# Designs tried in a protein design chat: VH-VL binders against b2a6v4. Part 3

Target 1, 177 residues: b2a6v4
Amino acid sequence: MTESNILLTGKPGIGKTTVIKRTVELLSCSSTGFYTREIKRGDPRVGFEIISLQTGERLPLAHTDFTTAEDRVGKYGVKAENLLGFLKEINEAMTSNKPQCLVIDEIGKMEFFTPGFHETVDKAFQSSYPLLATIMKKSHKFCDYLKNRGDTDVIEVTENNRDDLPEKLAKRIEEQL
Short names: E, the ipSAE of ESMFold2; O, the ipSAE of OpenDDE; V2, 0.75 times the mean of E and O plus 0.25 times the DockQ between their complexes.

## First folded at step 1 (VH-VL)

Design k11 (framework fv_cafelkibart)
Fold by ESMFold2-Fast, scan of step 1:
Structure k11 (fold): chain C 177 residues (1-177), chain A 121 residues (1-121), chain B 112 residues (1-112)
Amino acid sequence: as target 1 above (177 residues)
Amino acid sequence: EVQLVESGGGLVQPGGSLKLSCAASGFTFSGSAMNWVRQASGKGLEWVARIRSKANSYATYYADSVKDRFTISRDDSKNTLYLQMNNLKTEDTAVYYCTRTYIEYGSFDYWGQGTLVTVSS
Amino acid sequence: DIVMTQSPLSLPVTPGEPASISCRSSQSLLHSNGYNYLYWFLQKPGQSPQLLIYLGSNRASGVPDRFSGSGSGTAFTLKISRVEAEDVGVYYCMQALQTPYTFGQGTKLEIK
C-alpha cells in the first residue's frame, strides 16, 4: 500500500516546521491543522505557541512563565487545554468531505497532556485524507506505534534534504488527492 | 500574497463625510479581525478602530477621538473592510491604513499602502 | 489608557555599530496567557509600517536576525546588533493588551 501519512522527525532546530510550512504553500488544496513555533528571548527558548494553518489563531502551548501549571515538561509549564480547539478543527475536517491535507506539528510530550489528543491523532492516521505531521525522535509507546504503521512513511529531516523536501512532499500529497 | 488596498480618501470640508474601503486578498478575510490606523503628516501612529470576525459577533472598538463619528464595518462576501467617517474635523487629516490582526489580540502583521484624507476648508 | 513612552526620540548611528531603543508602558503588558502584548514596527521613509517583533520577543517573517526584542511587563528593548543603511526609518512600539491600542511616539534612526 501507498504511504498516505508522512511523519517528519529530526533533531531540534533542524527545520521540520519550515518543511511543513513550505510544503503546504505548494499545495492546491486547503490545509487543516496547526504548527508549533518557538518563543524566544534572544537566543534562549522560553516557550512554544501553536498556530492555526487556516485562521492564523495563536495560543501558547508551553512557557517558562507558567509557574502554576499542573502539567510540566522540563522548565516549561504546559497549557495543553489550549490545543483543544485545534483538535476540534481537525476532527471536523475529517467529516467535511472537502479535499484537504491534515497537518499536526508536533506529536510529542507536551501535546500528550491534551484530552483526546491520542484519539484525534489515531483517527487522522486512519483517515482518507493525506496527513503531514512532525513527531518527536525519542522512543515512546504511542510514537513507536505510529512510526511502525504500514501506511506511514517516516522521514528524517537533515541539512542535506530539508531544502528539497517541500517540493517532493507536495507532489506526493497532490497524487493522494 | 497577502494584500490590503485602501481607497476612498480625498479632500473634504469640516463637517463632511467620507467612506474608506480596504480590499483584502491572499488570506481568509472572514476569520480575521481588522483595524484602521491613521498618521498625520510628520506625526506618529494612532489606532482608530477595530472589528472582530463573525465568530466574535462583529464586535467593534473605537478610539475616544472618533467614537460616535466613525463606524467600522465589513462585508465578508466582498472581502472588504469599511470606515464610515462623519462630522469630520481638521484633526482627522491623516493617511489611513488598513491592517490585519493575526491573532484575536492585535498583531498588525500586514498593512495596506494607506489612503490620504484631508479635512480643510 | 495605557501610555507608551519611547527613548531616545532621535538615534544617529554609524553603520556597523549596535543600536538600542527603549519602550516603557504605564502598566504591565503581560497577559494571563503568558504573552507580553508588545509589538515593534519600522516605518521606512515614504512607506507603510512593517512588523518587526510580535509578542515582545518574536521576530516576524523575513526580519533579519540582527533585530531582537526583549523585556517583560512594563520595560522593553529593541536591539539592532549591526545597523545597516536599510534600517533607516522611524521605529514604533505598540501595546495590544487592551483597547485603545496605543503606540509610542516613535524613534527616528538616522545614519551619521
Scores: ipSAE 0.000, ipTM 0.460, lowest interface PAE 16.4, mean pLDDT 85

Design k12 (framework fv_cafelkibart)
Fold by ESMFold2-Fast, scan of step 1:
Structure k12 (fold): chain C 177 residues (1-177), chain A 123 residues (1-123), chain B 112 residues (1-112)
Amino acid sequence: as target 1 above (177 residues)
Amino acid sequence: EVQLVESGGGLVQPGGSLKLSCAASGFTFSTYAMNWVRQASGKGLEWVARIRSKANSYATYYADSVKDRFTISRDDSKNTLYLQMNNLKTEDTAVYYCARVYSYTVKDYFDYWGQGTLVTVSS
Amino acid sequence: DIVMTQSPLSLPVTPGEPASISCRSSQSLLHSNGYNYLYWFLQKPGQSPQLLIYLGSNRASGVPDRFSGSGSGTAFTLKISRVEAEDVGVYYCMQALQTPLTFGQGTKLEIK
């Protein structure tokens, strides 16, 4: 079983998204999917934003100002429907025949509110395309299933490895294509 | 819109049985834990029972006042929650509410409640 | 069982004035994860309860800014900065740290 799926885990703020972005920059193929960025106003984190790797489109996923949102995680209201277009991009990529890397940042509680998220993630892991994703460190049934897949390599991002990971991961992804 | 609609309440004699139903719509019922909470006329709220989702093996929990007499269950294919009440006592007279548990918080809380159904246990 | 105690049980308020309700637990509701498992509900006359505050201090969806929750451990407060006529009803605190889930006795807020 080839480990075609790469899952990055690690503590908040360790640099998982930076590893994702630097790895993507080193790839010769296109990348399809999204990455997540904290929304900061001064010192406190007030939300999270999702950004398309293909189009650069940005939409908020969660924010403390989303007081009318039905779905919530901690102090954040979650607009999970904002992920729908990004999931569509990933699903369409999986039906194409062009070389590319799928990117999902992050597989976590906020994203789980989005209709079709579990299905899209499961399909991405089963796809022939290399997948580079971040996943929450804490235990969760779906996350534990993904981490224990035989085709999946779980890597904890640390201060000791974060600077070296992008080059190593890019090489692995290129070799799969 | 999230809706929870209770039914099955009514007048029953002490020692009798009733089965309450709660029909859910407007959300993915199968992923949420569900609760029953009751309220006697002019009195406060009392938690009765909880059932978790399939992901948590349908684990059930009961208040001591109803343990061994009441059974909480669910049918995810019908988006319906149930409360089977046996050996009813006059102290069980109350409005029974179905309440959804917010599944993605670190602990459970009731974010939506049904309109309630009245159970009267009297001879 | 964790016992929840509210005060006052009756709270007459003039419209536009602030109101404050206390809730005390028989043991700490602060979990090792850093959250207080304390919730506030409002039951308007003839209606079902509705969530106001979750995890001690977070306003639920659609709840006006005039409502706020504060406190930690065993002592919590619900504040209404300026009471409006539609705020009439019975307020309940609840702990969800452990089963059985337990509610306070309720505080009836009424307009003078």
Scores: ipSAE 0.000, ipTM 0.452, lowest interface PAE 15.9, mean pLDDT 85

Design k15 (framework fv_cafelkibart)
Fold by ESMFold2-Fast, scan of step 1:
Structure k15 (fold): chain C 177 residues (1-177), chain A 121 residues (1-121), chain B 112 residues (1-112)
Amino acid sequence: as target 1 above (177 residues)
Amino acid sequence: EVQLVESGGGLVQPGGSLKLSCAASGFTFSGSAMNWVRQASGKGLEWVARIRSKANSYATYYADSVKDRFTISRDDSKNTLYLQMNNLKTEDTAVYYCARHEFYDLYFDYWGQGTLVTVSS
Amino acid sequence: DIVMTQSPLSLPVTPGEPASISCRSSQSLLHSNGYNYLYWFLQKPGQSPQLLIYLGSNRASGVPDRFSGSGSGTAFTLKISRVEAEDVGVYYCMQALQTPYTFGQGTKLEIK
């Protein structure tokens, strides 16, 4: 099979990150990369944080309190520089000889502001390691390029498949190692 | 295909003003940061100014040599980038290029053909 | 400001021979993310500049394999393994680690 890269798409809130987390928990190999989580102040969503799969380190990516941030998406100020250490971890993982799965959650507007994000993503897609990533559904030149790669399998997460995907994806990734 | 077409260059006297335009097509202009880079005859490249997208509050940046004299702006409804040049000096004589910055780490991947500004006489 | 210095400024080459251009920065271009914010451009006679290499060593789309970039920190090299007639023009390095973005003086590659 030629598709070494698994790219999850779907509507906001459908559970893409949950699929990532459950898949990673089923893997026998290590996972390197990050996933995102909402920051809430009671009920309202006030931001997003990034969490390292290797270290468990957490840093805010976007927050309504980042009023002096240079980068913005909607009501959120984006501190894209907080993703730099996570990109370094992924870049270093690609030069190691240890069996592992690369994880990028999410390839989207906020992350595009991070220096080196474009290059790290391109390298991850070209790498020999299995890649499990989520990508924004909306059209974007870079996202469309990634979705159309011959080595990339794009899966839309839906209410009908989200509960079964983790088992299927974990098995597929294990077969590639 | 990506196209950037500059216009508005010409001959102007020292102390005068000129407004350059750059018409963009073939990509989502509103999502891209845009730059002006100039080149005097037989000389090298000099970065002039940068403007970010609406998502980044149209943040602007200038080279010290043009700060407070030049203003970079954009009209996303017309897919057009502008450079308002005031209090022009002889050393501002150059071909002015607009250049795209599509991703944070992919700088100046497409350039326009340039428009000549001559500050003399 | 970060100052970029290229050498040589004039590079006459015979077609088929290799060529090498050096670029030095007044301070490190290595970012905390592990990438060098160093770019190479080619301006052919009468044309606009075009991107050749981004982030120190990566070829831009459509750029032939005979072009390669290397280096880290303050010292970088652009190599052409076998020069062709279409390669004539002025080569510029640029740093994008911080504003103002600054270019080297340019290296004029000419066929002997």
Scores: ipSAE 0.007, ipTM 0.600, lowest interface PAE 9.5, mean pLDDT 88

Design m01 (framework fv_masavibart)
Fold by ESMFold2-Fast, scan of step 1:
Structure m01 (fold): chain C 177 residues (1-177), chain A 119 residues (1-119), chain B 110 residues (1-110)
Amino acid sequence: as target 1 above (177 residues)
Amino acid sequence: QVQLVESGGGVVQPGRSLRLSCAASGFTFSSYAMYWVRQAPGKGLEWVAVISYDGSNKYYADSVKGRFTISRDNSKNTLYLQMNSLRTEDTAVYYCARDLGWEYYFDYWGQGTLVTVSS
Amino acid sequence: QSALTQPASVSGSPGQSITISCTGTSSDVGGYNYVSWYQQHPGKAPKLMIYEVSNRPSGVSNRFSGSKSGNTASLTISGLQSEDEADYYCSSYTSSSTLVFGGGTKLTVL
């Protein structure tokens, strides 16, 4: 059971995305994929945007202003189609045959609305490349399947470990290359 | 139209081997996880094995683990089940079934192929 | 072999409604919203009737509905018709990331 896939879980706001960003900053290899950032209007959270690690391209994934969106999670309308280009980057990276780390932040309900998301995630987990991803804590059949894979290490991000995780994860990822 | 056609079933003695095939048509076979599900005579359904869309990931029911091997050939749109060390309790109709990305519900099934293990 | 408990048989008359139960534990039916129901006519392959507790595939009659309360999922068939006579199986995702089936229920329409 080699654990080449790293899944970060934890309570909302604990800093999972910060761990991802700090980890990739420490890597000597390239990173391909995306991370998610909260969109704030002053104090309140009004949405989420997805950001490419390779290009810096940003697109909104969900927003309270998306009142006509068919897909919704809580108060947010979801524009899941905005994730398609990012999934394409990950799929292309898996065929490149050069040292790199795949990044998926987050494997969660909003992203599940995107056609091809499950397929791309499954391919990433099966790939020879190290994978660093965040995953929703709540039970979901696809998430539970991913968490229970023999090649996957599930790490709960807590206030006690979040500051030390980036260096530890970066070292581990580099050792796989 | 989506079709799954199983073949390779038959009568075999305990301890022998048999290989089942499932020919898929009417959809992009390489985009779907595929399952083998069996049904013993007069009994209910039992999951046997699953294979990912690209064949790199495989899982088995405890009852067949170490004896059965699932595989696929995406260039031929064909799913396989190699059954070794067959036991009388393996007697069943074997169905191949399609699933969308490990969602654990089967939207299309083949008609099944009967495997009888007896002496 | 069957991890989920279903009644062996259920019967009804044309036009009536019947309900088939599927009872598991908090590690399967009660823990997740991933229950599916299959219809199987004699000599035929199973057909998906309900997925994710209450969702109906395209082409499945709205006479079929699914629900769940605690550790028990239910399939309800309203306006019974002769072609509904079949075996019905429930299935659920488990905390072990496996799939389990119920023992099956034979529906007779008299």
Scores: ipSAE 0.006, ipTM 0.459, lowest interface PAE 14.8, mean pLDDT 85

Design m03 (framework fv_masavibart; at its last look DockQ between E and O 0.84; V2 from the best seeds 0.00; counts 0 for: pae E 10.0 > 2)
Fold by ESMFold2, look of step 2:
Structure m03 (fold): chain C 177 residues (1-177), chain A 121 residues (1-121), chain B 110 residues (1-110)
Amino acid sequence: as target 1 above (177 residues)
Amino acid sequence: QVQLVESGGGVVQPGRSLRLSCAASGFTFSNYAMYWVRQAPGKGLEWVAVISYDGSNKYYADSVKGRFTISRDNSKNTLYLQMNSLRTEDTAVYYCARGEDYFWSYYFDYWGQGTLVTVSS
Amino acid sequence: QSALTQPASVSGSPGQSITISCTGTSSDVGAYNYVSWYQQHPGKAPKLMIYDVSKRPSGVSNRFSGSKSGNTASLTISGLQSEDEADYYCSSYTTSSTLVFGGGTKLTVL
């Protein structure tokens, strides 16, 4: 069984998003999906935003100033509807027949509030497209299902391997295309 | 290039109302908090109001609370300031300004040319 | 009265350096490194010159520099030129989640 799905895990702040972005920069094919970036107001982190790899469009996913949000992770309110358009991009890409790598950063607590997130992720993992994603380290039923799939390679990002991973991953993804 | 163009200023008597507009272009307007800042003739700058990227959060200087309402229409890339119960001390050039962040910013990196509001009898 | 205190005016000759002060309190300038400086020529909108105490936006000359000590921020302009003649305003974020401005300083290039 070809392992077309690559899941990066590791402790918060280890550099998973950096590995994703550097890998994508090395690919000759297009990349469709999103990555997550922290929002800082001066020194402190106040939130997280989602950025489309295809369009560069961005929206906040979570922020301390979402004070009326019902969905929360710690001090952050979550605006789950802001992820919907990015999921639509991924769903549409899977029907395009265009050579591409699907990117999902991150499969985690904040994203789980969004209706259709689990379905879109599951479809992406079942698809024939190369998939590069980050996933929270903590145990979670859906995350454990993804990590245990026979077509999925789970790689823990560490200080020891993070600088070398982008070249290795890019070569592997290109081989699948 | 980033452009902010204010309009709607004029001369009005105390107690009356005006609505200011700020047309934005050259950036994704819906990603930014937007501000109104005013400058009385011959005086310094004063922050007036801020509105978050999606319009869900609004904050005002104490001097205008209850009288002014900031709003935005992201489909038209336009910021508004509804100014009710105007007083002579509201006389100023009103600037719209862009923040860097979805909600609050610590600085204003782009400013419009301003529109003059004169409140006098 | 402005929340932040600036001198009303300052002057210098071409080629000299000058410094404009901005004094606040422990609840604004002293609380955070979120001090900005704006240049305003007559009849024009303000322009951001310095943010986060000492950072310059792209396109701003390195003749402009900023610093802070305690409750006082400073803007230094080296190699004064005639086009530097303008009003200069400082601003700071506060512990009450507001933004306040200084009263402004008129720079005259002699």
Scores: ipSAE 0.006, ipTM 0.582, lowest interface PAE 10.0, mean pLDDT 89
Fold by ESMFold2-Fast, scan of step 1:
Structure m03 (fold): chain C 177 residues (1-177), chain A 121 residues (1-121), chain B 110 residues (1-110)
Amino acid sequence: as target 1 above (177 residues)
Amino acid sequence: QVQLVESGGGVVQPGRSLRLSCAASGFTFSNYAMYWVRQAPGKGLEWVAVISYDGSNKYYADSVKGRFTISRDNSKNTLYLQMNSLRTEDTAVYYCARGEDYFWSYYFDYWGQGTLVTVSS
Amino acid sequence: QSALTQPASVSGSPGQSITISCTGTSSDVGAYNYVSWYQQHPGKAPKLMIYDVSKRPSGVSNRFSGSKSGNTASLTISGLQSEDEADYYCSSYTTSSTLVFGGGTKLTVL
């Protein structure tokens, strides 16, 4: 395909991260990047963690108990510097010559606080590697720029397509390798 | 697979100090809040202290506040409890326990075998 | 003086079902669905049996079940076996952002 970059959007809780995880499980190549998961204590959601697809290492991105954090989104304190190591992994992957898929989950408000995030995302979109990412639905200048790129396919995840998307996306990514 | 091994217990006199250690293995230690929970001989469980995943947040039971200090070394996968101004009522088996996430926990999924601290009077 | 009230002892025969109660107040058991139960065999560390009132960790037998009504949580053990003989402790989160424990119940399998 002409679009080497795949951006998943959709309402919160629709299953964008599940689509990403199921897609990368089907790939024969390695995946480099991270996905985001809710942190729950019982029923309440208390934060979000970021998990390396390559190593399984994880760190909290946002938490209600980050009471000294300067950056905030809603009830959550954001420790955006925890994303720095994950951005380094993506930057290093882009200088390698090994077949792989880049993964960024999510391109959103919390991640924007991280120094170098915009630069790493821009490089990933311009790279020769397939990119699979999720992006916030709400309008934002940087997000709108990414969604309007000619090399980018924006797909809204819905209840009707979420179960079929992983196989279709994996096939598309494999064809680019 | 997940293991927590406490050490440093022993017999001490009232007013003295003792430091407990908990060696963790089988999981990414730096991703979890860690707890010290104690149990006096023949009695129930009592939470003592908690430390967040990165050591930035620490909380203590009122009974030990100002006397005990919880700390951790994530590079060594080790949790510590510095116990100062010990009292006879501090006599207990001290357990290292893992929280459910980076901070507070509503339950403990893994416990160490415990280390006995006896404060003689 | 335990924060949560449990019976000191309970007994049953193999194959029987028994229930252990844990009574608190509107500021702990009655305030949240964050009740846990621990099993402790003599000389061993406590083991998590139930969390969030009714959930079981991986590896815990489905013979163990938890429930809650008002200020009282309950642990039920069905198909009682000799290895179930142990002390059982309940725990609850509180409105003061602390964890409190019950006094413990000694289960004897006759």
Scores: ipSAE 0.244, ipTM 0.713, lowest interface PAE 4.3, mean pLDDT 90
Fold by OpenDDE, look of step 2:
Structure m03 (fold): chain C 177 residues (1-177), chain A 121 residues (1-121), chain B 110 residues (1-110)
Amino acid sequence: as target 1 above (177 residues)
Amino acid sequence: QVQLVESGGGVVQPGRSLRLSCAASGFTFSNYAMYWVRQAPGKGLEWVAVISYDGSNKYYADSVKGRFTISRDNSKNTLYLQMNSLRTEDTAVYYCARGEDYFWSYYFDYWGQGTLVTVSS
Amino acid sequence: QSALTQPASVSGSPGQSITISCTGTSSDVGAYNYVSWYQQHPGKAPKLMIYDVSKRPSGVSNRFSGSKSGNTASLTISGLQSEDEADYYCSSYTTSSTLVFGGGTKLTVL
């Protein structure tokens, strides 16, 4: 069974998102999905925003100033509805029959609050499209399920490999197109 | 390029109302908290009000709380300041400014040229 | 909320270096590294010169630098030029989640 899905894991701040962004830039095909970026007020992290690879649209997913949010991860309130539009983009792309790479950064606790997130992720993994995603390192039922799939390659991003990964990943993805 | 253009300033009597507008262009308006900052003639800068990216959160300086209302229309890329029960001490150039975050910011990277509000008998 | 304390005026000759101080409290300047500086020419809007104590926005001359020690932040302008003549305002985030400005400093280039 060919490993058509690629999961990046690693410690926080190791540069997983950077690897994804650089990989996407090397691809000849379009990329559909989103990546996550920290929101900072100076040095302190105050939240997380998600950015569309297709449109560049940005929305906050989690923030300390979401004080009335029912869903919370630590000090952050989570606005799960802000992820819905991005999931819609991925779902629509999977029905387009267009050569493309699917990108999900990140598969984590904050995203799990959004209805349909798990389903979208499952569909992406089962699709014929190459998938590049980041995933939380900590144990989680859904995450462990994804990591243990026979069609999935789990790669730990480290200081030693992060600079070379984009070219390697791009090559693998291109071969799947 | 980022542009902020204030309008609606003028001369009004105490107790009257005035509505200011700020037209934004050159950036995704809905991604940023927006601010009003004012400057009395020959005086320093004073924070007036802030509104979050989606309008869900608003905060005001104590000096204007209960009298001023900040709002925005993201479909029109426009920021507003409704000023009621105006006082002589509200006389100032009113600037709209862009924050760096979706919510509270601690610096303003872009400012409009300001609109003058004069409250006098 | 009390304003941050700045000298009313400072002066220097072309080519010299001058420093403008901004003194706050442990609840603002001393609490965070969220100090900003703005330049304002007569009849113009303020312009951001420094943020996060010492960071310079794109397009701002490297002659402008910022620092902080304790409850006092400082703006230094090296190689003073005539165009630097303006009002300068500091600002700081506060522990009350508000923003406070300094009273402003008039810089005269002799």
Scores: ipSAE 0.117, ipTM 0.725, lowest interface PAE 2.3, mean pLDDT 93
ESMFold2 (binder alone), look of step 2: mean pLDDT 92; pTM 0.918

Design m06 (framework fv_masavibart)
Fold by ESMFold2-Fast, scan of step 1:
Structure m06 (fold): chain C 177 residues (1-177), chain A 122 residues (1-122), chain B 110 residues (1-110)
Amino acid sequence: as target 1 above (177 residues)
Amino acid sequence: QVQLVESGGGVVQPGRSLRLSCAASGFTFSSYGMYWVRQAPGKGLEWVAVIWYDGSNKYYADSVKGRFTISRDNSKNTLYLQMNSLRTEDTAVYYCARDTYEDWSGYSFDYWGQGTLVTVSS
Amino acid sequence: QSALTQPASVSGSPGQSITISCTGTSSDVGGYNYVSWYQQHPGKAPKLMIYEVSNRPSGVSNRFSGSKSGNTASLTISGLQSEDEADYYCSSYTSSSTVVFGGGTKLTVL
């Protein structure tokens, strides 16, 4: 397989994280990394939390209650330092000789505030392990670089393909191991 | 006002088939994952199956895999459990239950139906 | 199918605190923060008391609290009342995308 990196894009709320989670649940190998979940108080979203695929540890990445946070995206204060332990897990996994899939959900503005995030992402894309990641659709110099890599397959998640993608992606990842 | 009502239970002989239904009301059925959970008389709870909100993924307990099929009809707000090759150890009250989260799987069940009794006996 | 390990019974007097344990493995309780607790009175459907280890649904008394350490989750009921007498079940998500329940604990309020 010439493309070992799978990069999911799509409009907000389309279900990119659902595709990630359903895909990893179908894998026979271990998955290392994190996925993001919305924190809701009724209809409006009040924040986002990051959840480790290895440990199940969860920490808030952004919340409307983080009013004194230095880093912000829209109405959310961002505690980017909470991502550091998750990046460490991914870096350690890349030195492992065990079959696994790396997962990064999401490569986006909130995560960019974390020291070492760009470096970890670059290493993950260059690694021998399959990578399954989501990325913001908006243009950004680093995101555009990742999307244009020759070893990277960029897939837009839509209502028409989101239900079938998990099985197709799981099969591709299994074949790369 | 959330309500789940199971039906279709009864007495059947081993090797026969039975289909359970769960009628949902009071919420947007198509936004929630749905579950079947059973309880043998005087025994504990046993998870049976899940179907995701969009119908895309289904998982089964090993004890029923290959014999039971979970399905849903979002246009009718109805969940189904097709039970084939029934065994005496399938005797239980069968509950349908709703996931705690919309458009995501929380694997916790915030609302349960009243249950329907299935007795597999000769 | 192996169930999560709970004590068969626990008992306490009104006003006391009791704790019910739920022990699994790194592939269920230890690996994920998807532990739930259910209360069941005789002849009734189960009621969700705790979800995601420590979250309490609206309408559930703050006398009920959940926690987890390693492979063991715990349900604590403070200020024990006669109405708390019931069977209690834990459950957890698994690495196989299934759900496993504990064997259940009968709480007797003396």
Scores: ipSAE 0.006, ipTM 0.485, lowest interface PAE 13.6, mean pLDDT 86

